# VHH binders against FAS-associated factor 2 (Faf2), part 10

Target 1, 346 residues: FAS-associated factor 2 (Faf2), of Rattus norvegicus (Rat) (q5bk32)
Amino acid sequence: MLPFRFTYYTILDIFRFALRFIRPDPRSRVTDPVGDIVSFMHSFEEKYGRAHPVFYQGTYSQALSDAKRELRFLLVYLHGDDHQDSDEFCRNALCAPEVISLINSRMLFWACSTNKPEGYRVSQALRENTYPFLAMIMLKDRRMTVVGRLEGLIQPDDLINQLTFIMDANQTYLVSERLEREERNQTQVLRQQQDEAYLASLRADQEKERKKREERERKRRKEEEVQQQKLAEERRRQNLQEEKERKLECLPPEPSPDDPDSVKIIFKLPNDSRVERRFHFSQSLTVIHDFLFSLKESPEKFQIEANFPRRVLPCVPSEEWPNPPTLQEAGLSHTEVLFVQDLTDE

## First folded at step 21 (VHH)

Design i1 (from j6 with L109I)
Fold by ESMFold2, fold request of step 23:
Structure i1 (fold): chain B 346 residues (1-346), chain A 123 residues (1-123)
Amino acid sequence: as target 1 above (346 residues)
Amino acid sequence: QWQLVESGGGLVQAGGSLRLSCTASGFTFSDYYMGWYRQTAGNEREWVAFITDSGSTTYADSVKGRFTISRDNAKNTVYLQMNSLKPEDTAVYYCAADYEEYTDLGEYIMDYWGQGTPVTVSS
């Protein structure tokens, strides 16, 4: 019936393929596994009394996990309800006081009827040949392993001897596994501590480098700001010099000393120096300002004062004087002394 | 202390593909057996795939030929490549780890679990 073209197979593989065509047992569908165990416990107590080993209250999977985690033996009992020896075994062996004491003190005990779906599922995994059936399971070589099987009716003294023999033969594996777990745990803790220390050191180094970069950038920006201020001041000075030269080129010629409309003005500058120049009475006072502005030695901002009477001459267009007057209109005489007041910082 | 973090889940059309990743942190990943599990609402968690520390793989019948489990010990990461996805593959997928195994007992019980990554396969 099986295809001849298998690339690799065993007798077991052939059986697995054939089993796909066999009708499922109704017990294959587990819907209430904890209920199956509780039901067995209640039935057990009704038939055999309350003096019995303590049943593990959970699924087979949970019992396996707990046995592995706690490094304990797990005793699995599969109950054959219809087997002729089941009643005698439960009554005379499992419920014997010394058997109860051994099981309760040395192992986890999981039990279920094979008529219940959970018990049947475990039966398919453990593949018992007859009843009563016991299997001892423990962690061995990184694998949960059946280390003893007891099949068939057994008397309480023999049961104690067999269970004790199985545990004594395998106890060294549990001790070894416990030591290996402790070593592995200590190694993992140390490695985690080393990783955390490395990451903390890396974060600290990155934080220090980030702060250094931020400080260098702030210093660079300050230096650039100072340089820009210096360049702006230099541009201002150059613009001022160019304006002074422009005004000098636009000045009217100085009148001859023999010109009857010539006004000789002596300017007293803020640096205590004196300059003189002749102007024409018809010229605007702006010529006086432009002349003084064109001087290399003049202040950047200034005003011009006469002393008799004391007054500021309107030499620059203003709100009051949009058209500054001529020298004649301002009342200047043929010889004048005018004072230049520095306004640069006002 | 273990941490397992899954990623790569999401929405995909039937027939499409996804690659799930699970990264372990702070521990000796290369020594551990790794697996992927999935769970739909109202059901028990279902085993999907398993990979040993040596790289041997096994798969649930429902995903054989479509899913591939692999590991990269240098990156502390296990992967599940999911191809030819069906709407029935819709579930939350969990990464799991264990140092020990239960193979001869018909069980694939794992002690360490991730938080899960949801996968939705639309028609």
Scores: ipSAE 0.311, ipTM 0.705, lowest interface PAE 3.1, mean pLDDT 84
Fold by OpenDDE, fold request of step 23:
Structure i1 (fold): chain B 346 residues (1-346), chain A 123 residues (1-123)
Amino acid sequence: as target 1 above (346 residues)
Amino acid sequence: QWQLVESGGGLVQAGGSLRLSCTASGFTFSDYYMGWYRQTAGNEREWVAFITDSGSTTYADSVKGRFTISRDNAKNTVYLQMNSLKPEDTAVYYCAADYEEYTDLGEYIMDYWGQGTPVTVSS
């Protein structure tokens, strides 16, 4: 009967292989891995009861991820629905109180039927030979790896012993991984702190430089303004002087003291100085203004005032007097004292 | 907080080239293995290329000879130079970082994943 079974299995395998070429295994497409797991859990509970190890509530990938992250053992159970030993294993071994206690206390437990796409996918990865199939997975030497495989029917006591043995044999590696991870984390934190400190320092330096630059610029601008003002003032003074000189050059000659048509004018300046000059009656009041303007000691802006009667002489063209009157027209006598009023500050 | 930021994706004509970049922050980049993955709508994410902390590179058969993965530790950046692009290369490309070595357990257990950058290769 042995040859028939072998032939049957071989033929079946060949047929399955051939069928794989003809019709893709519907299990090859995992569309709802969570649904697959949940479905298996329900089916399991229906068949074997609710007293079982705590099933990992997530996909195989999630289980691996958590095992990696938490540095825990992951026990993977692949259930063969059609295998003769599956029921006995589940009832007698997997659901034994001592086994449940061991699994729940020391490892994550992920399980799925190989008839489900998720389970099938995992089966393809782990490549089980027979059922029941258990694989212990952990992080070892920077690799997630299967550190133990249990295949075939096993009694509860033996299961406990085997699982315990696998865990004990690999416990030192977990400890090592934990230490390494801690060291890595510490190093990372330190580096981050250093980087932050460096960046902060750089920012501070940049800000300092910016402020210095701004200050320099401000000072420069102020200096420039001062210089410009000085230059402007100098120019103003020069222009004023040039204008005075021009006025002086344009003055009519001084009349002779014997000229009957001349007026002797004594100007009292704001600085209490006196200046006298003769003018012709026929000359415009602008001439006396120009004369005064041409004097170095005269204010920049001034008016000429007569005291008898008191009046301001219209010596400069204005809207009211576009043509200033002559000295005669202004009613000046042969000898006059005129007062110069400084208007520079007005 | 760690971050992987992909860039360089876009539209390219068949036969063209594209260079993807992934910049890492928040972890010691030099200690990590870096990888590129790609995913099309409705399909599982597939491995494209991997580069170890020491600079050793591995490629999927589908991209071997066409793609080149490289890294610049000073810039915390991993690159994927893609040459001779084909329409079949159209996918969202993801950068990933892993401290642990890749093992064939049927799953990708990467520590960090980017948000992805789309690559479209037109015929």
Scores: ipSAE 0.428, ipTM 0.782, lowest interface PAE 1.4, mean pLDDT 89
Fold by OpenDDE, fold request of step 23:
Structure i1 (fold): chain B 346 residues (1-346), chain A 123 residues (1-123)
Amino acid sequence: as target 1 above (346 residues)
Amino acid sequence: QWQLVESGGGLVQAGGSLRLSCTASGFTFSDYYMGWYRQTAGNEREWVAFITDSGSTTYADSVKGRFTISRDNAKNTVYLQMNSLKPEDTAVYYCAADYEEYTDLGEYIMDYWGQGTPVTVSS
């Protein structure tokens, strides 16, 4: 019976291979790997009951990832639906209480039918020769690897012995991997702490430098403002001086003391100084204002007052008096004392 | 927290060149194997290139002779120099890090993955 089975499977494989060239195997596209696993689980329970090893609830890739992450053994079962030994194996060996206990306690268990796309994909990777097919996978020497393969019908006791043997033979490697991972983790944590400390220091330094720059800039701006104010004040003073000089240059000549139409005016300045000058009666009050303005001792803004009668002389054009009156029109006599009032602070 | 950040993707004409960069943080970069993968819409992620911690490089047949993977441990950065680009190279490119060596179990189990950078090669 052995040669016939071998020939049959070989022919079937050849035929499947040939068909692959004609029609892509619908199993070649995995669209719902989780669905494939769940479907197999349900089918399995319907056929063999609910007393079975705990099926990993995820894809083959996820099972490998978890086995790697947790440093656990992963037992992979590929179910051949059409193989004559599959039912016997599942009923008598895989679902045996001692086998269930062993698998659940010591390894992850992933299973799928090779008729499902996910199972088919895994079968292409693991390349089983016959069914039932079991592979033990673990992380060894920084590599996920198959450390044991069990192919063909196997009795419960033999299955337990073989699985136990594989695990025991590889236990030292698993321990080594755990130690290495722990060391790596410790080193990583230390490095992270160092890096964080460094970054914190760098940030602190940067902030300090930023503050220094801001302070420097603030000082610079203040200095610039002060300088600008000084320059503005200097310009103002220069302009004022130029205006005084201009007014002085535009003043009519002083009349002679012998001129009968001249007025001698004594100006009392706010600083108690006195200045005297002669003017002509026909001259506008603006002339006396210009004269006073041209004096270095005069305020920037001032008004001229007469005491008899007490009045402010309209010496500057205003809305009320667009043309200031002449000295004569203002009622000044041949000799007058006028008072200059400082209005600079008003 | 670990992070992989890809950069350098974009639009390029056929026959052109592009250089991708991936900067790593949160783990000891020098101890890890680094790889580049690419994925097109509706397809599975495809392996492109791999570089070991010692600097040994391997390439997919589809990119061999055109792409070069390199690493700078001082900068925690892995690079993919892509030359002679073809429209078929259009994909989102992902960098990945793994402490363990690649295995023939039919799956790529990487420890860390980047968010990806798109590369479009126009005809």
Scores: ipSAE 0.423, ipTM 0.777, lowest interface PAE 1.3, mean pLDDT 89
Fold by OpenDDE, look of step 22:
Structure i1 (fold): chain B 346 residues (1-346), chain A 123 residues (1-123)
Amino acid sequence: as target 1 above (346 residues)
Amino acid sequence: QWQLVESGGGLVQAGGSLRLSCTASGFTFSDYYMGWYRQTAGNEREWVAFITDSGSTTYADSVKGRFTISRDNAKNTVYLQMNSLKPEDTAVYYCAADYEEYTDLGEYIMDYWGQGTPVTVSS
């Protein structure tokens, strides 16, 4: 049974507590917690030497955090500078080689003077009754908690025994916490993997849908283009037909075979068909072109050629012949054979 | 990856009220203890309120009776209702989460932290 001398709060402590409400203790403001720790370490080494447990290099909060993270015991020492037993404890117990070895091997060690703001703050939290004061802290049942308190002067062997007892009594809880943490970590990793897999799948689906949409749009555009081309071609054909009809309507009447001023023209078409019609010598070559153009069998683009002499008849207005010549001017006889050459593919 | 996102901060007059929200993702919210902290420029972050997974609440003395912490596990959200606000409450407020509790140690160290939401209380 660890003699936990729970010293009852003396009336004086109550008064001190009450006075603390009236005048804020200057130590209540922690401005440089790290500085406080470093200062204590230097003072400690100056007074007791360099052979001591390894001091945690950080604030009390950092020490707790690391103890939690690493699932280690944290031994907290609060030093009472003015207490009569502090020097003896530090010289004989805390700095004993066996104690140093135990502390360094099995626990984190945080220490500070209660005269420093950081130490005072921790003192207010842990509420020590006397000095020297030691508290063992660990993670137990998801709680960082004090699992042992040692207050008052203690000999090296007894200190070792008590610390060992506290650790042994709580070892099963530490093991349990390690297992639980591992399980939690594994679960978290699995969840993360699942989430990543889901996101990857979602992205893949989105990409697939995007591609499908693009393909549909491409197909639609192609179809529209084809339809537009068809419509354009139909319009072109219609216009061509209308133009042919117009030309036909505008043709002069065919002269009588008895008309001395008439020319009989036999047109040889590219398809080897023959068409004949009479014209007046006074008519422009445009009239014979219009006649041929008005025929369903005629190519869309054509030229008219005479064989004797071989020449292309200027039947369409050009830069050279803004006004096409008359049949007479073109030197045609009373009977002519003209050849229609298809230029549609040119 | 875990995330804590605070919201609800802003400017409020002294004596007014504000409600902060913190939405959590990336961990099992219902299993975690949640807390609010605040920090002023040049000062250390101070603990404000804490709520356990079972709904037990703890408050700093400076905010006790004025602030209320609550949680909605279905929404993965923790709230801080702040009433009777004072200029001294002006700070950046941070949401935090931890799986473990610090009992009787005078510290509440949290593993996960939000980016913070500013609260300004005008006189």
Scores: ipSAE 0.451, ipTM 0.794, lowest interface PAE 1.3, mean pLDDT 89

Design i1 (from j6 with L109I)
Fold by ESMFold2, fold request of step 23:
Structure i1 (fold): chain B 346 residues (1-346), chain A 123 residues (1-123)
Amino acid sequence: as target 1 above (346 residues)
Amino acid sequence: QWQLVESGGGLVQAGGSLRLSCTASGFTFSDYYMGWYRQTAGNEREWVAFITDSGSTTYADSVKGRFTISRDNAKNTVYLQMNSLKPEDTAVYYCAADYEEYTDLGEYIMDYWGQGTPVTVSS
């Protein structure tokens, strides 16, 4: 660094450092702002009596916030303890019955001594020129605004007139703010209600579509099941008919009636019809079953009985008769009557 | 109904940067003034930045030149870009909104608040 430039910045830095250690006014540090208000209230009552306007019990910031929320005028009184006119003002103006009535009915009233940290802080914000000092504050054009200042000693009748004038001149702004707030609140509620109604309508439409899909799917599944059952039954009937035709084609030829090993059998079918056919004694009983099965009028399931003695002929392979016997082995005569019993759906 | 939700907080080294976001719902965001506030343990909440509905900005002296407030009305979001962070910036940061403007000794005061997002700046 150049020597001149170094010296210049060093001197400025020393000056800036010294300014940092300048002790602020002790009142500038607010440690108990509510205590400052309560302390002033107690001092006021000791000096001037209990008949006074109702003091706002809270900080200046709280009073501003409440005035804003309630759309009320806020009257701020800064008390100069050392000013010669302060006692006269408090005793004869603030404590006048008509002033008390006006303040209590029309406004919030915040007061503090400027000797207390909270009062001094407000003094820095309001920058009063002399005491007694009053400021009227209200919400105006979206901003908390000082709309009136009263400085110096004032008699109670003049105080009432001045406060009333300030309030009457500004009341229309408060009415306008109240209406605007109502409109904003109604607009926000309406928008929320519209959003809720839209979501409810959307959910209702989605529920309807879901139920329609489920119903449509249920109907389609039922229709497909019915059609599948129809096709399966038709296939079953076709297969049965084909099997009957195959058995008919595979039957051995009927023996000549003059064949000494010919067996003439008369079958009594379940439909009360009779069917005759000749078989050979050497043929398996399965030929009898196959012949009866090949008849279009025969049941799908049946058994064959002889009556003297009554017995079921083993014409179909079973656990008991894996290989059915021949007509000869079964003991059939040259002429026989056999009964066909329907077993379908048993 | 109405809601302010902060995000983007966390741990960062001194000299670092963070960007906080606050998303608003349940009110007409573009009509409201927005602000950022912070609270250190055992202290009152302090104002750090303010932005009007028109985009005009104001900053606390402790933060000027390091922090930038901005808004995106299309996203209902206000941002705080925090640069050159110092350990004394460690706090819970709150988003706030108000239709009306009022100050107490140059600090903006607001009525509607988010729940806060913690920021820690380590040495």
Scores: ipSAE 0.328, ipTM 0.727, lowest interface PAE 3.6, mean pLDDT 84
Fold by ESMFold2, look of step 22:
Structure i1 (fold): chain B 346 residues (1-346), chain A 123 residues (1-123)
Amino acid sequence: as target 1 above (346 residues)
Amino acid sequence: QWQLVESGGGLVQAGGSLRLSCTASGFTFSDYYMGWYRQTAGNEREWVAFITDSGSTTYADSVKGRFTISRDNAKNTVYLQMNSLKPEDTAVYYCAADYEEYTDLGEYIMDYWGQGTPVTVSS
């Protein structure tokens, strides 16, 4: 198995070397087609004068395109610089006043020398047999078509007659093509209108779906927010209940009724219920707060007041009372009535 | 309003393959002939391939055997399958459409043109 790359390049290189001895026609490389046309026009005017048909100033491709778009006849002249009849044709036929008038009024006129690259390329496409050479081109049956060819020397009267004959024989095809284009344009306008209506309907449907999606998402967000608030409230309530149970477990035992240092306290709660408990004079007032907090019916926040004399008891640490006093230090008697005031909304 | 939109261009290595697509709107696609053209900076636009409304194809000599043009009338799309790519194939590729038949007057004249899609073939 020999690598294809090596064998292929070696054989191709030999062929490329041999091909260099076959010189391509230098006219095959079109590099400045508009320049070729302008150059011919200037040469024409130098040799034959300025009284001539109006030259199409552009490439052959541009001339074909314009003739197609405008539905006009295109007359193509290929000039044979070295042909013996070229000078006579240009002087006596193309420059005849009546020929100039016909060409200027009825057709586009493109001309070039076949010695120039652009003219040579057109010559290869049209395959003229002799000079002078004229071809009449028009749109016929959906195709740009050569509808007449004139080859060889021709006198002005005969040129007029033959060009007129070709145009008269083919004029109805241009009229028909114009009508067909109008029908196609109407169909395209209707299709465009239908496409625009479809897009408008699609956008309306998309907006309807967007509004439905937004409404559904708004409802979902509202429902989720309500659910989160409900769960947060349940958790808060559960946490409070757990803390109340914890405080109850940590309470010191209730003193015996026979203990001389016991204090019997009657608490009046905000719901007008009464609770009694005995405490020891040596206990901190915090025990009173913890006991009341441990009750199921107690407010979340409260303060404890005595009324003889009227005062708020410091039962929790504060800036004023960082270490709450004992029941004895607070001046409580062996029997007390204390009031619990709800501070929950404060 | 007509429109031709090319896609599928990009960077490929020499010897690689690439498939270009062109989607048409605003005219009856199945009645139109379609073509691909290419252009390098500062040069004239060069014909590459042509496909008739009936599906007959023609190719420029420089791409014959390597490129394949095809169409899908149901999708209003014409394709150019480019195989065995060479650095010389580097260009902006244009889709084109015309109602009139391909002419053999030495010119492939087209009425409608796309915006182009760049193709770069690296060595």
Scores: ipSAE 0.459, ipTM 0.788, lowest interface PAE 2.0, mean pLDDT 85
Fold by ESMFold2, look of step 21:
Structure i1 (fold): chain B 346 residues (1-346), chain A 123 residues (1-123)
Amino acid sequence: as target 1 above (346 residues)
Amino acid sequence: QWQLVESGGGLVQAGGSLRLSCTASGFTFSDYYMGWYRQTAGNEREWVAFITDSGSTTYADSVKGRFTISRDNAKNTVYLQMNSLKPEDTAVYYCAADYEEYTDLGEYIMDYWGQGTPVTVSS
């Protein structure tokens, strides 16, 4: 069972969508089919009185469509304004209380003058031979069909008998059409339910696959990022090794022990090993840093500390020492012990 | 819910051809009569062609011999092959469906309608 509000909104939405593509004629219409029917009704009331069958207020096409949808008989009256029998028929037959009762209870009633464009159009379709003219129309065998024609003046009792005969002879066709429509409606509802169930299952499967694809893509992207980080780290290590080698090649030669400006420095490394080298008092402290940096066993980041007095030597340019001093300017003696402190925390 | 969806419209030079398609859903297509209609600006919608569930066809006089209506019940689709197109054929073309027939009453009334597909024939 579908919810009432769902079914109602779905049907209404289809009609609203269809109406968006229909564009009315921008020109003024000179033909007014509904106006033709209303004007006949007003003329009828003026000439014959207010006691008459209820007129269908709409076009012939609308009346046919309503008769089909509601499985009702449609009685069509074509009025010949100039025919001598028209007035008698309207006054004596259509306005008879028993005729009014029959028409109002059993059928839709559409009427128009053949002097009006809408009535003339229907006259061309039904091809009446004389007036007054009545046609009974109903759905029969999948076709809207004229099942009775009455032409010429008819007394009210004869009119009732003829209309009743036509309806009784054809009523079983309306019962059959009603049953067939119910069968088609049940089949249509079942197919809609099956289609909705299939689409829901398909949508669920598509969402499941979309989530799988998203997770697989996320994992692939993460793996690619890790691979790029690994390659970047390998490049960094290669660059560091090349810089250490370059610094080793650029070191000034070690001075002779006999040189009076020679300084022997013993370096105590963080791994408790020691390395010694001679430097010249005129050399910048940067030479000490470059020597230590060129050593395989040195940390990537370090500082150099003297103990007597305890201080950090400015061996690289900084805000405090933009130009590192010479060994002489730093106050180093001819023999010195310096300590290398590991600053590598990354 | 039922639906009729037209496709295949466009711009074509006079003397050219187009094939319109209309795909149906939400009803037993093989049981329904199908039709094509067209509408120009400022005019009433005009019947063009009609095909029964059994495949019998009828055409408006203005298109007889140039247009062919057909159906493929396996695909729930009705077609309109339009050949020898004239500028007068320029219109929005609509697909329509109905279980019942009205033709002997001077009417071609349909209960179900598509959204329309525009066709323009130049020169």
Scores: ipSAE 0.474, ipTM 0.795, lowest interface PAE 1.6, mean pLDDT 85
Fold by OpenDDE, look of step 21:
Structure i1 (fold): chain B 346 residues (1-346), chain A 123 residues (1-123)
Amino acid sequence: as target 1 above (346 residues)
Amino acid sequence: QWQLVESGGGLVQAGGSLRLSCTASGFTFSDYYMGWYRQTAGNEREWVAFITDSGSTTYADSVKGRFTISRDNAKNTVYLQMNSLKPEDTAVYYCAADYEEYTDLGEYIMDYWGQGTPVTVSS
């Protein structure tokens, strides 16, 4: 019976191949992959019952992705609806309690009918020769790879043995992949930490430099302020000196002691020093003020007081005395003692 | 956290050129295979170009001679130079990274995907 089956399937395949050239296989269009899987699951349960391996609830691509991510075996079952051995396989082998237990415990299980677009697509990729078709897929050497193929009717015990054999033969590769992933992860973490540390260091350096600049600028500003103050003070002193000199230059000549209209004034300065000079009765009190002002020993601001009677002499123009009186008008005698009061701190 | 950020998409006239960029972060870029994919509305994502960690390049037949994929490991960036663009090239282009090699399993299993950049080629 073997030759007839072979011939029949070959002819059918040739015919199918020929038909593909005439009409694109409607199954070639992926419309609803998830729907295809769900539909197959329902059909399967209807035919064979609910005691079966846990079907992966997703597309073939998702199953592969999860198998890759989790470093698990993926068993792919392609169901041939029209194949005579499919029913027997599903009833007797796939749904056997021991097979269910094995599959559920050690691998992901994805299944679909080849009559569905999703199953057909997968069949084009895996290129099964006959049914039932099982493929074991895993990550090996940085590549998802079929590591075992089971085609044709298989008894439950044989199925268990073959699946176990495939897994055992490839277990070392899974372990290796896990180690590699761990190493890669560790390296990545380390690099990240290094980068973070470097950035932190860089920021710290930048901040330090910023602070230094600020400090320098602050110091510079303070120095400039001090210098400006010094210059201002020097200018003030210079101006004061110039003013004193001007006053001195503008002073009328000192009258002769023989001048009947002369007044001898003795000035008592705040420092207890005495200065005497003659003035003319006709001269304004401003002249005596200017004289005192021109003296180096005189305070910057001062008033002149007479004791008999005690009074402040209006020597500087004021609202009350816009034109200071003459010495005569001020009631000074031929000889006077005047007191200079320092007002600089007032 | 890993990130792929595409840029360079936009509107271009037929016969024009665009250069897409994808910048990667959060993983060792130099160790990964990089790829460009594109997807049109209602269709599956299709592979466009692939570049290995060693710099070997592969292209889909539809873009051969027109597109060039390249990478700069120092910048963690992969590029897609698209020349002689056609209306058929209109799609959202996705950058992808994978530590594993391309599989013969008929699926694209990529570790990381960008959010995509739209490319529109007007007739």
Scores: ipSAE 0.469, ipTM 0.806, lowest interface PAE 1.4, mean pLDDT 88

